# Ledger of designs, part 345: VHH binders against q9y6x5

Target 1, 379 residues: q9y6x5
Amino acid sequence: LPPKLLLVSFDGFRADYLKNYEFPHLQNFIKEGVLVEHVKNVFITKTFPNHYSIVTGLYEESHGIVANSMYDAVTKKHFSDSNDKDPFWWNEAVPIWVTNQLQENRSSAAAMWPGTDVPIHDTISSYFMNYNSSVSFEERLNNITMWLNNSNPPVTFATLYWEEPDASGHKYGPEDKENMSRVLKKIDDLIGDLVQRLKMLGLWENLNVIITSDHGMTQCSQDRLINLDSCIDHSYYTLIDLSPVAAILPKINRTEVYNKLKNCSPHMNVYLKEDIPNRFYYQHNDRIQPIILVADEGWTIVLNESSQKLGDHGYDNSLPSMHPFLAAHGPAFHKGYKHSTINIVDIYPMMCHILGLKPHPNNGTFGHTKCLLVDQWCI
Key: E = the ipSAE of ESMFold2; O = the ipSAE of OpenDDE; V2 = 0.75 times the mean of E and O plus 0.25 times the DockQ between their complexes.

## First folded at step 15 (VHH)

Design yh14 (framework vhh_8dlx_2; at its last look DockQ between E and O 0.01; V2 from the best seeds 0.00; counts 0 for: pae O 9.8 > 2, placed apart)
Fold by ESMFold2, look of step 15:
Structure yh14 (fold): chain B 379 residues (1-379), chain A 119 residues (1-119)
Amino acid sequence: as target 1 above (379 residues)
Amino acid sequence: EVQLVESGGGVVQPGRSLRLSCAASGFTVSSNWMSWVRQAPGKGLEWIGVIYSGGSRFYNPSLKSLVTISRDDSTNTLYLQMNSLRAEDTAIYYCARGKDYYSIAFDIWGKGTLVTVSS
């Protein structure tokens, strides 16, 4: 009877959506489980880095997925949303599904979690779906529940990823109450589908389920643009990533590029790599470029005069608008307990504890999550 | 008052298709999980499939390739599409509402519609 865990991410689910919108299904989930109201995520507050931080317990500088767009100067390799399958990018850490399925009589399953369709350390999730955003939630749910219920060796760790409310948050902005209310109601209905299906299959009482997210969303505006082309000619640098954290690889002397950028906008901080604030834990990896530009909340770095984004994320991880939530239910968790905050890197050692796995070296603190767990002394 | 009314049954030839309807009143179909169930003459109840409030659908594995459940929220109506009908698909077909999101029981049943597949 090994312990089982399902980790679910709804991308871009800002923590304060819980108090500003109605979630009858999620609230019932929380009522019989635990809630962490705010999860402090890692800088930069982007999708690939934060999903990998959840499953490795590491800051981005330590696990090597430092952005959604990356360049490695030694190998000359590029990483992007459409070019993310090279294990080279992922191999600086060991995600929990690899550790799990290497245990005797255990396997792992994945429905689209970032990295689960990549052979990391020559190990790919035992059951997985190749990423395809056109695959319905219904099909993702059917596959993960089939694998949880029918596999030999048993699936003890499973992941499920869904692109909303992130996609709609970018399209409408988080302040569009009418559209976001419709989007969030649909997500709550999908959470209802998840719970009801687990009950129908007899999994609900003995499966631990974590519902969380990677980041929040902030409102953007056409009057909050930072035009890089007004400050520096393209010939002086290579642009590795643009907004809201731009990654700048100088083509000429780094100090000259820095000097052209340092006064570009009062709404953008320009850092030489060695000057990046220590609290970001975003300095000690060769994939972090020599100069980064960090826009203020709600500001967009552009190469032209307009932007089509109405919402965005990737900003300073101290901003409440960048923080997701965490809810959990199952035999490992208390019932009806609310906790104010944890760090996103704390999720990994907690999951390792629930599964009886030895965690790899990581940046999480198991003590931060002890009060969520029935088998722990809360001090 | 809460009611489910099935329609669209009748006599059909083997190999044909048939679509059953289930009109709901007194509640919203899309706010509930809904199922189709059938009972062949002299046999027990056989679950066909479910559609959950979020739109996710699951089917009895033995029927999966032959049936499709859908709903129309504007008419508050549940549908069952059946294809490649066989004599063994002769049954009374019921739609049913799940009791609540905490249980696996049904609390409201339709009166059923008879489907006879004969050559």
Scores: ipSAE 0.106, ipTM 0.675, lowest interface PAE 5.6, mean pLDDT 92
Fold by OpenDDE, look of step 15:
Structure yh14 (fold): chain B 379 residues (1-379), chain A 119 residues (1-119)
Amino acid sequence: as target 1 above (379 residues)
Amino acid sequence: EVQLVESGGGVVQPGRSLRLSCAASGFTVSSNWMSWVRQAPGKGLEWIGVIYSGGSRFYNPSLKSLVTISRDDSTNTLYLQMNSLRAEDTAIYYCARGKDYYSIAFDIWGKGTLVTVSS
């Protein structure tokens, strides 16, 4: 049988949730599969960029989705979560579902994974759902499993996306044990539903399943705000993205704008584009603005408007609070193996290997995931 | 007390099969990574294979002999089945709690059992 892979993302599932809360279904999944305890994601640690990194193996500067909100100065185009359907933004890379679908006797399916409802390189997933947050997990799961089971050409790669626990993390903050316990219980139940559905359809033993996330969540507070209006007038710049990484497009001399911002807060680093730390791999793209502001963990950049979020993400990708996990099960994976850390870009070459696809040039290291795979020597 | 005790070693003729046992106490075999390691006379340690907590098995690809690792959860015992034994398989065989040959995670060892393959 041709190898099949289902990639599942629970948005904003911080890695240490596994240590602080109970997940009986997920733990069973892990017990019969593999776990990577921490996945170092890409900077900035936001939803669209990191989901695209998972499926391309590229840093944000390379795949071109550099934020949830972007601006291209040449074309004057804007990107946002409500305006993400222009292939212009996605075509700087080739996601794995496109690569897969271009192979003979293969097709791809997607349930609301970022970019899957957009024709990329003139190719759109054979089966997909338009993004709609009101659609239940059950409906998404039903469609994905139907496509995995009854498609011609057969679906060999599928993606499934769910917005929790990110939405609740923003609302309650990750330190709200009562509310987050409830939310995470529901997530575990959904994982149970996923596993049960696959078993019922006879897919469980032959399907490779990866459960992961794009980023974590940090606690925010009204006591930790950085007000840009206190440092610079709105007439001097255009704001492309706000918090916790602000993208600044100067309307006056860049140096003047920089000088007004560089000492705005002791809890915010201000970088000229050319001075962005190399470890971020966040420099070599025209969509990165001339000045970026990076708030410290738990600090929120605001204008005259107050933030209502009690949790947020997008911070330094070295922070543990920003790190998700990865669990996997299936014939390609060992049973009962735990690994400490990988980079999020390492997932792509692993998935390509599992599916027998030639990977596009990427920033991942296949060697980092060898120990997860039954057909590889662990070194 | 945490302990591993190997058994089943002895003198065996070439071409024969042998099953070694490793009884664990003080911890649960099925909840841990368990490995077999051997040391031939005058040679260093050679990792044979591992069984993970979930039951997945991974073997040293350099092994020429056919081996199978298994466990009995009810008796908390690890096994090493060896078939078609050769003189080169003569060694002290150890069971250990640990991940693989390249890991420093081996934290519990048995005393070993001697296997001698001789005509």
Scores: ipSAE 0.006, ipTM 0.310, lowest interface PAE 9.8, mean pLDDT 93
ESMFold2 (binder alone), look of step 15: mean pLDDT 84; pTM 0.850

Design yh15 (framework vhh_8dlx_2; at its last look DockQ between E and O 0.74; V2 from the best seeds 0.00; counts 0 for: pae E 4.6 > 2)
Fold by OpenDDE, look of step 15:
Structure yh15 (fold): chain B 379 residues (1-379), chain A 119 residues (1-119)
Amino acid sequence: as target 1 above (379 residues)
Amino acid sequence: EVQLVESGGGVVQPGRSLRLSCAASGFTVSSNWMSWVRQAPGKGLEWIGDIYRGGSRFYNPSLKSLVTISRDDSTNTLYLQMNSLRAEDTAIYYCARGKDYESIAFDIWGKGTLVTVSS
């Protein structure tokens, strides 16, 4: 039988939550599998870009999902979480579920993972749920496990997405121990339910399962605001994305806009597109705007309206607060092995290996995950 | 002493609704995998649905549209809501505590409550 893989994402699960809170179910999962303590995600550290990086192995500049909000100047199209269904935005890359599904005797399934309800390269997942935040984890889990168990051709790759603890992180801030403890307990309970369901269906021993996240969360405050209106008139530019990385489309001379913004705050770096640091791999795409503003950790870029968020993400991808974790279990993985760090783009070649798929060109390094796998030599 | 006690059964007309209760003693319902099963006359046990420790619920596909499982932590009680009852729903209904995932074994059973659907 072909190998099977379930990829699960809990949005906004910061890596150090594992150290600061109790996760009996997740710890048991880890004990019987592997843990990567820190995953360095891609810049910007937002939901859509990073989820697409996981399944493509590409930096944002390469796969073309460069933010949760995007604008294409040529077509004048807009991308947002409420407007994400146009294949135009996704077709600059081939996600793993498409690759998998194009193989003989294989199919893919998805529950709410970004991009899975869109035909990409004229291919849509054989089984998928349209995104709806009101749909319970239970229903998502039920559908995914049913598809994994009863489909023909068999589902060999599946994705499962859940919005917590990200939503709560935004609402309460990651430093709210009382509320976040409650939220994270619920997450652990859901992991328990996932494991139990897989066992009940007889899938547990033969299914590879990866539990990961797209980004972390940093504490924000009303005392750490950067007001752009204090630096530049709004008539001089169009705002494509706001915080903590603002995408600026000048309506006047770019240099003039830059000069007005460059000294706006000591807690914000202003970059012309060509001057964006190479380490971000965030330059070579037309969807990246001429000027980007990058707020320091914990700082929020605002206009006239103040932000109500007590937590946020999207900051420099080198910040530990932005880093998620990765845990995995199944026949492809060792038991009781812990690894320090990988890059989020490294997940794709690993998944391709597990599934026996030829990977598309990607930015991942298979060597970074070899020690997680039982069939590989670990140096 | 650890026990489960079902209640709420009786004679009901077709098309009606009924809610069964399962009161637990000696353990916490919310901390356990709980299940509803039934046995019709002359038939074997039929699985109705589960509620996991985390609160996720799963149902027999043949009954999903007609049943809802819930629990009340304050009263340590498991519930089975049944709607649009039919004659074929006549059975003894049991609640049970799950123990083994692989063998689908239950270690604690109630005595059952009889539901008769008749015009």
Scores: ipSAE 0.745, ipTM 0.900, lowest interface PAE 0.7, mean pLDDT 95
Fold by ESMFold2, look of step 15:
Structure yh15 (fold): chain B 379 residues (1-379), chain A 119 residues (1-119)
Amino acid sequence: as target 1 above (379 residues)
Amino acid sequence: EVQLVESGGGVVQPGRSLRLSCAASGFTVSSNWMSWVRQAPGKGLEWIGDIYRGGSRFYNPSLKSLVTISRDDSTNTLYLQMNSLRAEDTAIYYCARGKDYESIAFDIWGKGTLVTVSS
């Protein structure tokens, strides 16, 4: 039988939640599989960019999904959560489900992973759910397991996306132990249900399962606001994205806009596009605006003087608070192995190896994940 | 000490709805994997559906549009809602506790409640 892989994301699952909260079901999953304690994600540490980096192995500048809100000056197109289905935005890369289902006798399935309801290079996932946040985890799991169990040609690659703990992390903040404990217990119960369902359907023994996330979460506060209106008038620029990485399209001379912003706050770095640090790999795409503002951890860029968020993400990808984890179980993986860190772009070539796919050019390093895999020499 | 008691069975007309109850004692329903199973006269056991600890529900595909499983933590009770009942739904209905997530077995069964669908 062809090797099979289920890729699961629980959005906004900060790596150190594993140390600070109880996860009996996830810990059992890890004990019988592998854990990567910290995954260094890509800058900016936002949902759409990092989910696409997982499935393409590319930095944001290379795959073209550079933020959750984007503008392309050449085509004058806008991208947002409500306007994300234009293939134009996604076509700068080939995600793994496209490569997979173009192979002989293979299909791909998706339960709401970003981009899977878009025809990318005129190819959409063989089985998919249109994104709808009102659809329960139970319904997503039922659909994905039915497709894994009953499709011809067989589904060999499947994705499953869930909005928690990101939604609650924004609402309560990661430091709210009472509310986050309740939320994370529910997520652990859902992981238990996932594993139990796979066992009941006879899928567990032959299916490789990766449970990971796109980013973490940091605490915000009304005491940590950066008010752009106090530094620059709205008429001088167009906002493409606001916080914690603001994307600024100047309406006047770029240097004038930069000079008005550069001393606005000691808690914000202001970069001309050509001066963005090389370690971000966030420069060589037209969708990256001429000026970006990068708030320090826990600081919120606002236009008015209030913010409703108690937790946020999108900050510098070197921050441990922005890092998710990766756990995996299945025939391809060792049992009881822990690994310190990988880069999120390393997940793609590892998945290609497991599935027997030739990876497209990417930024991942297969060597970083070799120790997770039973068929690799690790010394 | 550990017990499951089904109730709510009886004679109903075709097309009607019925809710069965399963009262648990000696353990917490919401901390366990729970199931409904039925046995029609002269037939083997037929799985109806499960509710997992996390609240996820999975049904026999042939019954999925006709039944709903739920639980009430305040009364420690499992429910089976059955709609559009047919003569073929005549059976003894059992609730059961799953042994654990690592096995495909039930360790506690009720004695069952009879449902008769008769015109």
Scores: ipSAE 0.230, ipTM 0.702, lowest interface PAE 4.6, mean pLDDT 92
ESMFold2 (binder alone), look of step 15: mean pLDDT 84; pTM 0.842

Design yh16 (framework vhh_8dlx_2; at its last look DockQ between E and O 0.71; V2 from the best seeds 0.00; counts 0 for: pae E 5.0 > 2)
Fold by OpenDDE, look of step 15:
Structure yh16 (fold): chain B 379 residues (1-379), chain A 119 residues (1-119)
Amino acid sequence: as target 1 above (379 residues)
Amino acid sequence: EVQLVESGGGVVQPGRSLRLSCAASGFTVSYNWMSWVRQAPGKGLEWIGDIYSGGSRFYNPSLKSLVTISRDDSTNTLYLQMNSLRAEDTAIYYCAKGKDYESIAFDIWGKGTLVTVSS
């Protein structure tokens, strides 16, 4: 039988939560599998971009999902979480579920993973749920496990997405120990339910399972605000994305807009598109706007009428607070092995290897994950 | 003493609803895998549904639209809500505590409560 892989994402699960809170179910999962303590995600550290990087192995500039909110100047199209169904935005890359499904005697399934309810390269997952935040984890889990167990052709790759602890992180801030403890306990309980369901269905021993996240969360405050209206009149530009990385489309001369913004705050870096640091791999795409503003960790870029969060993400991808973790269990993985760090784009070639798929060109390094796999040499 | 005690059974007319209770002693319901099963006259045991420790619930597809499992942590009680009852729903209803995942066995059973659906 072909190998099977379930990829699970708990949105906004910061890596150091594992050190600061108790996760008996997740720890048991890790004990019988592998852990990568820190995963360096891609810049910007937002939900849509990073989830697509996981399943493509590409930097944002390459796969074309460069933010949760995007604008294409040629077509005049907008992308947002409420407007993400146009294949135009996703077709600059081939996600792994498409690759998998195009193989003989294989199918893919998805429970609300970003991009899975969109036909990409004229291919949509054989089984999928339309995104709906009101749908319970239980229902998502039920559908995924049913598809893994009863589908023909067999589902060999599946994705499962859950919005916590991200939503709560935004609401309470990651430093709220009382509320976040409650939230994280619930997450661990859901992991327990996942494992139990897999065992009950007889899937546990033969299914490879990856539990990971797209980004972390940093504490924000009303005392750490950058008001753009204090620096530039909003009539001089169009705001495509706001915080903590603002995408600026000038309505006047770009240089003039830049000059008005460059000294707006000591806690914000302002970049012309061509001057964006190379380490971000965030330059070579038309969907990246002419000017980007990058707030320092914990600082929020606001306009006069902007809503504020107590936690946020999207900051520099080198910040530990932005880093998620990766845990895995199954026939492909060692037991009781811990690894310090990988890049989020490294997950794709690993998954391709596990599934016996030829990977598309990607930015991942298979060598970074060899030590996790039983069939590979680890040096 | 470790035990489960079902209650709420009785005679009910078709189309009516009924809620069964299962009171647990000696262990915590919310920390365990709990199940409802039933046995109709002359038939074998039929699985109704599960509630896991994390709160996730799974149901027999043939009964899903008609049943809801819940629990109350404060009273350490498991519930089975049944709607639109039919004659074929006549059975002894049992609550049970799951033992482990591998054996798919239960280590604690209630004595059952009889539900009779008749006009």
Scores: ipSAE 0.770, ipTM 0.908, lowest interface PAE 0.6, mean pLDDT 95
Fold by ESMFold2, look of step 15:
Structure yh16 (fold): chain B 379 residues (1-379), chain A 119 residues (1-119)
Amino acid sequence: as target 1 above (379 residues)
Amino acid sequence: EVQLVESGGGVVQPGRSLRLSCAASGFTVSYNWMSWVRQAPGKGLEWIGDIYSGGSRFYNPSLKSLVTISRDDSTNTLYLQMNSLRAEDTAIYYCAKGKDYESIAFDIWGKGTLVTVSS
């Protein structure tokens, strides 16, 4: 009977939503398993980078997915949400599903986790769905559970991704309690569906399940805008990514561009690449541009005077508003245990341990997650 | 007062469609997992499908192309849409409430509604 793991992400699920809203299904899941109250994610606190950090155990500079929008000057390639399937972008690391399905008598399945529809190192998830945000949670759940229950060789590692509460967090802002309460209630119902289906299929007692997220969400406002057009002419740079961490490719001498930007706003830090704080682990990759602009929490970098978003993420990863949670249940995990914090890169070596896989070199620390696991001496 | 009341059964011609209703009172349908089950003359119970609290639906594979389960949360009502009916679909159709999320048992059943497919 091989060990099995299902990794689930609900995008943009801020850790403190657990304390501020009702989650009867998720709370029952936690009660019978483990909770990590805060997961410190990687900078920048964006979707593609953090999902890849979970499955590789690497900082963004090391796995190469350094933002949701990227440019590689050597190859002249562009990456975006709508143009993300070129293996070139993903090949700087080996995600856990590749390692897993290369083992004898194992396969991997994926319901839309970032990167799982890409042939990374010429290896694509054994069973997968091409990303399409219009596909219902019901269909994703049906496919992933069918693959977990019926595949040969057996699926031992599976992933499932859902776009909420991130989409609604952007639309309404995290402080809109009425709208966010409805959104989060729906998400809790979907967690209930997941757990019920696993029980109905006889998988619940022998499948390890991790429910986590990539980042949180902070409140934005029309009163907190930083207008780049007021500080620098467009002709002096190419804008690779905008907000809340702008990526600036100078068209002229970069010191000259830096000097034009450094006094643009007291609510924005301007870094030359070599001066990016060491705690970000965000320097040693050619896809990181020569100048980055990091807005203060809740501030939005714009090219005009307006923004339609009421919530955003991507800010400094030390901010509690950027942190997700992690909950887990299954034979590998204790029951009823709560843990304060881990780093998001710690999830990878823990998952490798559960699956009996040798981890690739990574930035995670297995010792940080030992107390979650029944087979480990905690103290 | 907890109850389930099915309606919409009757005699229909082969090839026609029929929608059954299940009105619930005394509990909220959307907080529970709910099922449709049928029993043909001289046969045992046959599971048709479930709808879970989050709206996810799962069907008996042999019936999947023929049926659709839905619910209307504003009227607290569960539905079964059946298409291209055949004589073998003649049965008593029941809706049922799951006992809890820790078991696969039912604790509340409707009285059933008879569907007869006959020319």
Scores: ipSAE 0.220, ipTM 0.707, lowest interface PAE 5.0, mean pLDDT 92
ESMFold2 (binder alone), look of step 15: mean pLDDT 84; pTM 0.836

